# VH-VL binders against Protection of telomeres protein 1c (POT1C): the designs that were tried, part 23

Target 1, 144 residues: Protection of telomeres protein 1c (POT1C), of Arabidopsis thaliana (Mouse-ear cress) (a9jty4)
Amino acid sequence: MAKKRDSPKLIKIKDAIKLINQEVSLIGIVLEQREPKQCRNNDWICTLRIIDDTYPSPGLTVNVYSRTLEQLPQIKNHDDMILFTRIKMQTFDSGKRVNAACSRWVSSFALFEGEDLILHADEDTSAVFVWDGTDAPPASILAK
Below, E stands for the ipSAE of ESMFold2; O stands for the ipSAE of OpenDDE; V2 stands for 0.75 times the mean of E and O plus 0.25 times the DockQ between their complexes.

## First folded at step 20 (VH-VL; framework fv_teclistamab)

Design X1 (from U3 with heavy chain F103S W106S, light chain Y49S; at its last look DockQ between E and O 0.69; V2 from the best seeds 0.00; counts 0 for: pae E 2.3 > 2)
Fold by ESMFold2, look of step 20:
Structure X1 (fold): chain C 144 residues (1-144), chain A 125 residues (1-125), chain B 108 residues (1-108)
Amino acid sequence: as target 1 above (144 residues)
Amino acid sequence: QLQLQESGPGLVKPSETLSLTCTVSGGSISSSSYYWGWIRQPPGKGLEWIGEIYTSGSTYYNPSLKSRVTISVDTSKNQFSLKLSSVTAADTAVYYCARETTSDESSGYYWFDYWGQGTLVTVSS
Amino acid sequence: SYVLTQPPSVSVAPGQTARITCGGNNIGYKSVHWYQQPPGQAPVVVVYSDEDRPSGIPERFSGSNSGNTATLTISRVEAGDEAVYYCQVWDSSSDHYVFGGGTKLTVL
């Protein structure tokens, strides 16, 4: 008998920002990507800002970690969507600001390119959603 | 609120040991979220990082000073200290203590968000 | 050791925009922090992680970093902005912090 993995429960960004110190799964449109940086311990990080229909401004900052530069998400354009699985919601600046961390151990991501419908999934992804590339996808897609 | 205060002798003889203490008030040095560092600035010159310590005792030192530097922490007094041995006139500087913070410990992106007022230490006979 | 290069001085008239550069090999892959040091005072962080601003720092302070150059930009410069500005990175080859040489901003 093989191990069974449950499908991740997707949360809207408006609800995720209330779940401090908890792991959440969510999907969003990539609004901004900062240039990749090398961490002090020689890991790599890129910082994304993502939005959904419930939180279009200012967006949620997500720090994505990897062992190598080529393992970071390769964002090509602003039509791309990203699914995060088991990212940790955090606060900083004395609890006044919220971000999230996509660790290389427990988290994963999948990138959906609107133009080519290309999928990027890790082993921990139990489901993949396809978006047709419109600017305002159906709410049911974002809620799933 | 949070304050850092340097204390120690303002005059040190050549070849002796420079010894400074930073007293932290309005916050705990035992917090697992911060490093505690020393930076110096010779008169009319730029900033030079000396080193830093984590509450557990882990240290990092500027390679140019490493053989002469010891940074330590005393959690019971909410203090950390700097010792610089075998000083010369080149060690004359304003010495600052500072707290290092981050938005995410995993990133290693630290910056100095609180600084002491600084104390001038002159090395002279 | 990793080298950061800053111009020694920048002068601007009140209300103009000051741009202070910090050069380094592949500095775009490093997180750059900027400190303001008014005369006779301790430094204060004005930008961290290339472009982020601490609470209490006016929006007219901003930063960018790509390629071999990081830049601190101060718009609508005021007399109170006169200070020396330092950039800082971590040098992973020797595991230590490096500061730039500092840039004296003079408000004409």
Scores: ipSAE 0.453, ipTM 0.769, lowest interface PAE 2.3, mean pLDDT 85
Fold by OpenDDE, look of step 20:
Structure X1 (fold): chain C 144 residues (1-144), chain A 125 residues (1-125), chain B 108 residues (1-108)
Amino acid sequence: as target 1 above (144 residues)
Amino acid sequence: QLQLQESGPGLVKPSETLSLTCTVSGGSISSSSYYWGWIRQPPGKGLEWIGEIYTSGSTYYNPSLKSRVTISVDTSKNQFSLKLSSVTAADTAVYYCARETTSDESSGYYWFDYWGQGTLVTVSS
Amino acid sequence: SYVLTQPPSVSVAPGQTARITCGGNNIGYKSVHWYQQPPGQAPVVVVYSDEDRPSGIPERFSGSNSGNTATLTISRVEAGDEAVYYCQVWDSSSDHYVFGGGTKLTVL
């Protein structure tokens, strides 16, 4: 029975930055998106800066890697939200700075338009639901 | 504070092998976060990347110099070295060793954040 | 081989803004790093990853990169900024670090 690797619980950015070299899941508002770049290994990278209520400044930098340019997150609005699953927290600049890596192998992301509210379900399931602000029940979302 | 210092002969004869060593202090060369590179600059000219070595021993060389260049690392001495064979007058330059750092080890960008002071190597008969 | 093109020289009066360009085919898809090399000294990175600034580098130094041109901007130029500036990229097609030819910044 393949031990269902418990999907990591969503945590706030302020806590994530303390979990160096660990995989975490978190949600944030996209504050900045840098232009896509090609990596040394020919992959593509998109650098995002995300914030939440616990870490409004300067925000967490997340490097998102993909095989193709099209697979990178396409941020449309400044209020867009992004869910990261199993991103690796890390340090750089001799340990002075923290960022995260969303690898194409281990990690995933899901984008939500600014009008969408993301609700975290029960702490036990780490399920994420999208609420569009209407009276309709929240819809479950899968990280892509 | 990390310091890099080049050492080796300042004069090399044509067809001989240029050999330089970079001594690293204030930090360990065994760190997996960095490449260690060599860059040269002919007098009055621009910068040219020679090559780099990773802690695993993996090397990358400038294609134009690949056949003549060998970079190695000695973790016990906290040093890495450059050998350039079959030198000519065109190899006369200030040679810099440098640390190459990144913001993300997965596949991120790298740049040279610490440099030695450079050492002039003159190729002359 | 991938080539980076810089103007050989830029002159600016003290207090003015200097802009040094680095041209390359689709350079906007590459990460550009900038080095300052004062006369007789080793290079120092002043901007990395297009626009990020190392600790200790004044805010007067900034970078941008889009399309076929990266730009190093030095605002409120001082006499001490006189140096040769190099842009650098990684060429993934040849696994090669490429430097621009360098731009000599003269403060008038």
Scores: ipSAE 0.780, ipTM 0.893, lowest interface PAE 0.5, mean pLDDT 92
ESMFold2 (binder alone), look of step 20: mean pLDDT 91; pTM 0.934

## First folded at step 21 (VH-VL; framework fv_teclistamab)

Design W1 (from U1 with heavy chain G27D T55H; at its last fold request DockQ between E and O 0.62; V2 from the best seeds 0.74)
Fold by ESMFold2, look of step 23:
Structure W1 (fold): chain C 144 residues (1-144), chain A 125 residues (1-125), chain B 108 residues (1-108)
Amino acid sequence: as target 1 above (144 residues)
Amino acid sequence: QLQLQESGPGLVKPSETLSLTCTVSGDSISSSSYYWGWIRQPPGKGLEWIGEIYHSGSTYYNPSLKSRVTISVDTSKNQFSLKLSSVTAADTAVYYCARETTFDEWSGDYWFDYWGQGTLVTVSS
Amino acid sequence: SYVLTQPPSVSVAPGQTARITCGGNNIGYKSVHWYQQPPGQAPVVVVYYDEDRPSGIPERFSGSNSGNTATLTISRVEAGDEAVYYCQVWDSSSDHYVFGGGTKLTVL
């Protein structure tokens, strides 16, 4: 129904942390999820710490915002993977700390259970496929 | 280095208006990342948040004080100010100005990362 | 207005662990910030966003928040930790910050 969006280019976390005030797309393993909090404007936030092979420590903190508590990512275990699209890289604490913000307006996320999913990224087109072990990958992640 | 300095009269008569200015140095008050707040502490008592202002003029006020309080900003002087009208002895306190910071524009919550030294204002005849 | 409850005082021996509580209805859904105020001085933030520590605050300061209780924990307490400690949250019903009543930490 909606026009297919241009597929975001995936980058590694080590490169993302250099792109301050820019929107990036990346994938990582969720190492930690902090308890959700209600914001002053009554939106909801949860804070995730994610890693990849280029940045396994200390990890990248991503603040995920939603209108409702139920719209926050439901992280089940430490193997879960998350794809972020158009999250904003930022600094705070006088530039000493780097975080990312996944806004409910311009950003999106998709969750994948690591044990039961096969994830393939096409570096040439920056497309991401979620494959459940059948012959054909499901197309739902790319249609969003 | 960032510094906040409160200034204004240390003695105010009952029914008059308490007026304080906070001068910010080492950073711009027009930075989009910060709110600028006033907090007070009666002698021997706890902290009470009075209110805050964004550089564009947007404010939040403590409901218990809202009818008597005005916070304003003068970006050309890198200052923000507090006016509290119709004061009584109950308004005697140390008044602090402070910077409020956050992670990003979406965080929706702030903490006070820098405080002035405070100035005592006594309300007495 | 949202109510925050802190014990008025906590006493610990040097080298021990102090735990200062901040009680509130569903405070686990709120971000809690903690301030240290030494005698005669302005407050300084020691923990923000429940458990994060500003640069320059020792690792022995830590925080937690779940359910109806947020806790500031100070391990290996030193004489220099003697201060009043305040918790703070936003009250969305009245759009203002609320401080707890403060907890005086005494190092015996």
Scores: ipSAE 0.769, ipTM 0.873, lowest interface PAE 0.8, mean pLDDT 86
Fold by OpenDDE, fold request of step 25:
Structure W1 (fold): chain C 144 residues (1-144), chain A 125 residues (1-125), chain B 108 residues (1-108)
Amino acid sequence: as target 1 above (144 residues)
Amino acid sequence: QLQLQESGPGLVKPSETLSLTCTVSGDSISSSSYYWGWIRQPPGKGLEWIGEIYHSGSTYYNPSLKSRVTISVDTSKNQFSLKLSSVTAADTAVYYCARETTFDEWSGDYWFDYWGQGTLVTVSS
Amino acid sequence: SYVLTQPPSVSVAPGQTARITCGGNNIGYKSVHWYQQPPGQAPVVVVYYDEDRPSGIPERFSGSNSGNTATLTISRVEAGDEAVYYCQVWDSSSDHYVFGGGTKLTVL
């Protein structure tokens, strides 16, 4: 199946789950993190469950892959936010369930502590700004 | 609905080759999401993985059986087969074919979600 | 070779909770899958990826995995739960699916 690449535009989880086999970018609150596992290819996997206001239950499961354990997301707080860039939406269980894959080669993630408001800039710059609601100006960030 | 059915001789003589075929219905073996495996169970014993095959023909075998096992796939017939050479009484077992699925192909973590009913193969003179 | 260790048998009264363990070196870093095999029948997966349930499997079945032990938990055990249960992992060092020895669950 032809993989469609989405623009770096952030979409809501409720919409992402409809874009099977497509790459999407989105932000969510980390609800759950499973213990890391080792894959067949010796990579490591960390499974996260994330939510947003559009999809508060059960949340989207995202599998994050890394070469090393240290490179996996280090979730510190239950309210941490994570930005995913170009994760692949997919189905399993004979198409009955949806999850996403954050691969080492195509995808990236960025972690933010606390409840920050994320503002996405225009499609041209793909810049993301984080704002904590204070009088301080939003900070520009790049997904890693 | 997906169904798997084992077929082949229920009796094989020692030193001969055990040959079984699994016929898959309700789904295509050519799906990129699945492996197809063989598992056996000696009477009163536990489960032993024999091997698996991808629709491309890529195979993995149990190291203890690798030298005697050949698994093949026939996509045109929607079947995959098992050959086990030089059988002995120790190869007497119920043989199951099964589909392997995963939550994410990147993970390489598979489990057997659909099984045939199994077929008893007895090795005896 | 990687080895999974299960108790040979577990007995529980109806309505009680059964716990079946699967021991393995650093099994917490592996995905553990559990199968139920009723007498004379083929196995059926009841838990995959440590704790997830296939569609159609009752919520009474749950799993956990950490350290050197994975556990299948069956709450509110019924007579129909009497079966042999197997844990299973992939061993990357040998490219081999490994099954536990199986645990016979008896409902008293």
Scores: ipSAE 0.834, ipTM 0.926, lowest interface PAE 0.5, mean pLDDT 92
ESMFold2, look of step 21: ipSAE 0.752; ipTM 0.856
ESMFold2 (binder alone), look of step 21: mean pLDDT 92; pTM 0.932
OpenDDE, look of step 21: ipSAE 0.806; ipTM 0.905
ESMFold2 (binder alone), look of step 23: mean pLDDT 92; pTM 0.935
OpenDDE, look of step 23: ipSAE 0.790; ipTM 0.896
ESMFold2, fold request of step 25: ipSAE 0.675, 0.722, 0.713; ipTM 0.826, 0.854, 0.839
ESMFold2 (binder alone), fold request of step 25: mean pLDDT 92, 92, 92; pTM 0.933, 0.932, 0.933
OpenDDE, fold request of step 25: ipSAE 0.831, 0.833; ipTM 0.924, 0.924

Design W2 (from U1 with heavy chain W106F; at its last look DockQ between E and O 0.79; V2 from the best seeds 0.77)
Fold by OpenDDE, look of step 21:
Structure W2 (fold): chain C 144 residues (1-144), chain A 125 residues (1-125), chain B 108 residues (1-108)
Amino acid sequence: as target 1 above (144 residues)
Amino acid sequence: QLQLQESGPGLVKPSETLSLTCTVSGGSISSSSYYWGWIRQPPGKGLEWIGEIYTSGSTYYNPSLKSRVTISVDTSKNQFSLKLSSVTAADTAVYYCARETTFDEFSGDYWFDYWGQGTLVTVSS
Amino acid sequence: SYVLTQPPSVSVAPGQTARITCGGNNIGYKSVHWYQQPPGQAPVVVVYYDEDRPSGIPERFSGSNSGNTATLTISRVEAGDEAVYYCQVWDSSSDHYVFGGGTKLTVL
């Protein structure tokens, strides 16, 4: 019986930072995106700072890795939201600081554009719903 | 706190092999996923990277020195070592051992966050 | 071989801002690290990954990197900042670390 890999439950950033060396899923608002860099192993990295209602500025640093520049998050607006799935929480600076890694092998991300998108995470089902503020029912989004 | 200390002879004759050891204290080489490197600095000159070794034993060397350089690790002694063969006067320098750290395990981008005090090695007949 | 170019010296008065540049082809796509080396001492990292500071390094130290130039900025310079500063990158084409030639910062 293939152990149903329980999709990690969406958590708030304030709780994620307590789960060092664990994989977590979370949603945040992008505050900053650094210019892409080429890594020592020839991959590309994009560093984001993200916040939520539990974790204000300066936010959580998330390093997104990809094989190509085109596969990195393309942040267009200052209020863009990003869903991370199975990012690894880590420490750096001799354990004094916390960041997260969105790896090519384990993690994924989804970018949501627009000021009026309300993301609801169902705590029970770990389903993410996008609501555009209209009378239309929220749409379930699958983290590709 | 992590400390690194270089040790070895301060004088080496031309054509001989320079041998240095870096002793690590305040942390274990075997328990960490770091690179351990050697950097040298000729008197009054800049820094030159020599090479590095990973905890697993994988090594990278400066291409200009690759044929003469061997870096090894002794986890039982919590040490790593440098050998530089066929030395000349051009190899006279302060030699530093250093630990390399990274932003995370995926980046492969490293910088040197802990350094030894350095040891002067003079090549002279 | 990949080359990093630094000015040999920069002079500033106490309380002023020092800027040390590191030039390299497309250096903006590389991670640049900066080291401070006081006279007779080992180097110490003061900025890593272009703009991040290790714990214990004053906020007066900052970095930027774009295009072909990385810059270390030291605001409100103090006498204790007098040192040689080195930039450093990884060169993937040759698989080795490259250091700049170093910049001597003199506090007048």
Scores: ipSAE 0.810, ipTM 0.908, lowest interface PAE 0.5, mean pLDDT 92
Fold by ESMFold2, look of step 21:
Structure W2 (fold): chain C 144 residues (1-144), chain A 125 residues (1-125), chain B 108 residues (1-108)
Amino acid sequence: as target 1 above (144 residues)
Amino acid sequence: QLQLQESGPGLVKPSETLSLTCTVSGGSISSSSYYWGWIRQPPGKGLEWIGEIYTSGSTYYNPSLKSRVTISVDTSKNQFSLKLSSVTAADTAVYYCARETTFDEFSGDYWFDYWGQGTLVTVSS
Amino acid sequence: SYVLTQPPSVSVAPGQTARITCGGNNIGYKSVHWYQQPPGQAPVVVVYYDEDRPSGIPERFSGSNSGNTATLTISRVEAGDEAVYYCQVWDSSSDHYVFGGGTKLTVL
C-alpha cells in the first residue's frame, strides 16, 4: 500500500456502512467514548460512537488505535466533532455487525470543538465546510 | 451453523499423554480471523485456560502447563488437537475446545464465542 | 501473573438485580469478557469487551468496567439465570488468558 493515496471522497455514515473492506472518510458528532483499553499487543484503543444526519441511531462504532494512551482522541466537550480519513469499514460476528477501524498506520483523525466550530458536508460532493457558529448551523451535522 | 466437537479417550493412565481432537464443522479452521483454544474444568472447580493456536501455527500456552502441552492444527481435516503429557490425577477435568473471535485484528482482544460440549477425561490407575 | 477476584456466590430474589464483581489492578485498562455456565453445560459468552452483548443475549445483561472493578449486572433476574459466571481478561505480562474463580448466582 502506498504512503499517500488519492483521498477517499467524504461520504455519509449511511453510505459508509455499505462499503465493507473499503477505506472511507467521514465526519460525525461523538456521542459516546469508552474508556481506553490496552490491547494484547500493548497498543491502545479508544472506542467511539459517532452519528451524522443520515445515521443518528444507533450510530457508527469507530475503534481508534494508537501506540500510546496520550495519542488517542481527547474528547473535551460534549458533541465534539471528529473528522476521520481513510478509516476501514469492516464486519465481525459472522458479518452481522459493522464497525470501522482508525489504524495508526494509514488512518488519521482531527478533532473540532463543537461549540465554536461546526463542520458540514454536502452528501452530493466530497466537501467539508467550516462553519463559524452563525445563525444557521448545518442541520445535517446537528441531527445527532 | 458452526459446531465444535471434542473426541478422544475418556480414561488415561497416570504418566501417559492425554490426546484430544476438536473437529470443526460449519466453518473453516483456515480463516485468518480466529484463534482455536482449549479450556478445562476439574470437577466442581472453575475454568482453566490451557492454550490456543492460530491457523499459521502460532501458539500461546498457560505458563503453568507450558512444559507439558502441545496444541496443533490440521487444516486438511478441519481439526485442532491437544496433547498433555505426563498426566496425573490433577489433570482429571472436563476439556472444552472453543473458537476465539474479535471485532477486528488491530485490537488483539479475543473472546470465546463457540464452545464444544466438553468431554470428561479421567486420569486414574 | 494477573489476579482476578470474584465473590464465590451471590443470591437474589426473582425480579431483582444481581451484580457480580470482578476485581483486578487497573482492570479498567483491560477488556473484560463474561461467561455464563449453567449447571452441567458449556459456558456461553454473555458480555464481551466490557459492555457489549452477543446477539441473542437479552438486554437484562449489561456490563461496566472502570478503575479496579468490572461488574456484570443482571436485571429482572429469572430462575433460568442461575449459573456460575466467570470474568476473563488477557494477561500480557505472561501472554495468557486468566479467568476469575467464578461466582455462583443463586435465584432464591
Scores: ipSAE 0.726, ipTM 0.848, lowest interface PAE 1.0, mean pLDDT 86
ESMFold2 (binder alone), look of step 21: mean pLDDT 92; pTM 0.931

Design W3 (from U3 with heavy chain G27D T55H; at its last look DockQ between E and O 0.76; V2 from the best seeds 0.75)
Fold by OpenDDE, look of step 21:
Structure W3 (fold): chain C 144 residues (1-144), chain A 125 residues (1-125), chain B 108 residues (1-108)
Amino acid sequence: as target 1 above (144 residues)
Amino acid sequence: QLQLQESGPGLVKPSETLSLTCTVSGDSISSSSYYWGWIRQPPGKGLEWIGEIYHSGSTYYNPSLKSRVTISVDTSKNQFSLKLSSVTAADTAVYYCARETTFDEWSGYYWFDYWGQGTLVTVSS
Amino acid sequence: SYVLTQPPSVSVAPGQTARITCGGNNIGYKSVHWYQQPPGQAPVVVVYYDEDRPSGIPERFSGSNSGNTATLTISRVEAGDEAVYYCQVWDSSSDHYVFGGGTKLTVL
């Protein structure tokens, strides 16, 4: 019986930090991006700090991994938003700190420009909708 | 609180084998989150990494010492050990055992967050 | 072999800012860790992953890493900061941890 992988629900950062060792989906505003670095296994890492209305500065640290530099998030503006899907919440510093890992095998991310974008996750379909606040219908983004 | 303590003879003759043990208390070596390493420091000189071991027994060694170094782990005693064969005066140093930690296992970036107090080993006839 | 270069010594007056550099080829693409070693004591990590501080380390300690140089900055230096400081990286080409030569910080 294929364990129905419960599609991770979009949650706020405040709640995500309580779900250690679990995969979560969340959206945040990018506060900071560190310079990309090369890992020991030759992958690349980009470290982001993200915030939302429930979790202010200094924000949650999310480490994004990729095979190539080009596959890492390209943050252009300070108000850019990022959607993470199936990132793993974890602890470090002997359990004193929390961060998250966006792995190239399990996780995904999507970048959105501007603060005026409203993202809505459909709990039933795991679809994410982007709405620009206009009379135009929200665009569905399949969070794979 | 995690504590590391080095133990072994403080004097070794040339050509013999230096043998040290690190006893870990306050945490289990069997934890999947950490590596366990040896670092040495000759008197008045800098730090030199010797090698590391994972609880499974997987090891990494300094290439310059690889032929002479053996690191082992005893999970039942919560200890890991260092053997350095064919010692010379150049191997005289304070030897530290240390725990290696990481912010993320995927990064492969590790640093030494807990150290023993170190033990001086002198190679002399 | 990969080499990290540090100045042998830095002197600073109390209350001033000390900067210790660590040079290495493309070190900006590596993770740099910094250790403080007081006289007669074991090293203690003060900065890891270029700029992050362990719990318990004062905010006076900060780090940066770009290009070919990593820098440890100690603001509002105190007498207790007198120590030898080491930078450290992993060299993937040789699977080897490399330490800098160490910098002795003297508080005048």
Scores: ipSAE 0.784, ipTM 0.898, lowest interface PAE 0.6, mean pLDDT 92
Fold by ESMFold2, look of step 21:
Structure W3 (fold): chain C 144 residues (1-144), chain A 125 residues (1-125), chain B 108 residues (1-108)
Amino acid sequence: as target 1 above (144 residues)
Amino acid sequence: QLQLQESGPGLVKPSETLSLTCTVSGDSISSSSYYWGWIRQPPGKGLEWIGEIYHSGSTYYNPSLKSRVTISVDTSKNQFSLKLSSVTAADTAVYYCARETTFDEWSGYYWFDYWGQGTLVTVSS
Amino acid sequence: SYVLTQPPSVSVAPGQTARITCGGNNIGYKSVHWYQQPPGQAPVVVVYYDEDRPSGIPERFSGSNSGNTATLTISRVEAGDEAVYYCQVWDSSSDHYVFGGGTKLTVL
């Protein structure tokens, strides 16, 4: 039976910002969403600012791309959480600024609304898991 | 530091080809993060985008000028150039070269973060 | 071709707030950049991607974009803000940049 052995390891935002040009997986609370825009190639972009317990300020900007407007994350509440898988850490402004790109080919995301989140800590409380009540495996985070 | 310098004749006769070169210093024209653009401004009027080029040679042109315009890049000289054929008095303008930058190449959202000082080109006999 | 509409001029007293509009059909789905051109000088970007500021642009410059109108707002206007301001978008129907006609800001 197929088990996803090479699933990306979740890391904290403070560590992710140092891994330029690498694919990372992370989870955060969505603090800000900007209005969706049409890209030059007619894809759609939604720009998010996310935080976790290691990086509450200024937060990490993540640009989420899709083919259609409907495929963008639909952030409903200020405390919604989002899991990103295989997003690319990158720099701009001559290396002075860091963001991440969630491409529609390599990356993915999963959105967890605040009232439906289930948190689970491991035995020594070194990790916190988020579980939305589905068959999907829980994602680990450190709770805010 | 980054500098963009326009060069070329300031006077061009009607029906001839306007030719300008932008020399980039303090940074490489070959960076994957940048487009390189030409913008013009007739005296007393607004800005008009002419077109842009990526270091690989890919271009976009203003549709109103597309049949007359060629933008080219020479990465070995760190330069890019504008040719505008069949000029008339309406092509008299200050011509700017500029760098376009982005926060992410996939977005396709570029803005002009550095401009040359501009050079006036007059079309007259 | 996509049309951007700007008022030709805006006048404000020093210390007041100037608002410069850029109208376009569904401009809220486009990314708007704003350029300042002081008299006799090359333009300089003051706002990109609707609301972001380059380093060195003071916080009193801000931008917004929704529906059919994008707005550049300059709070606590100073004499040095006197310039022509241009908005810019990409027109995806024919793959080119469009500038607005420019708005001359006069500080009284």
Scores: ipSAE 0.717, ipTM 0.839, lowest interface PAE 1.1, mean pLDDT 87
ESMFold2 (binder alone), look of step 21: mean pLDDT 91; pTM 0.918

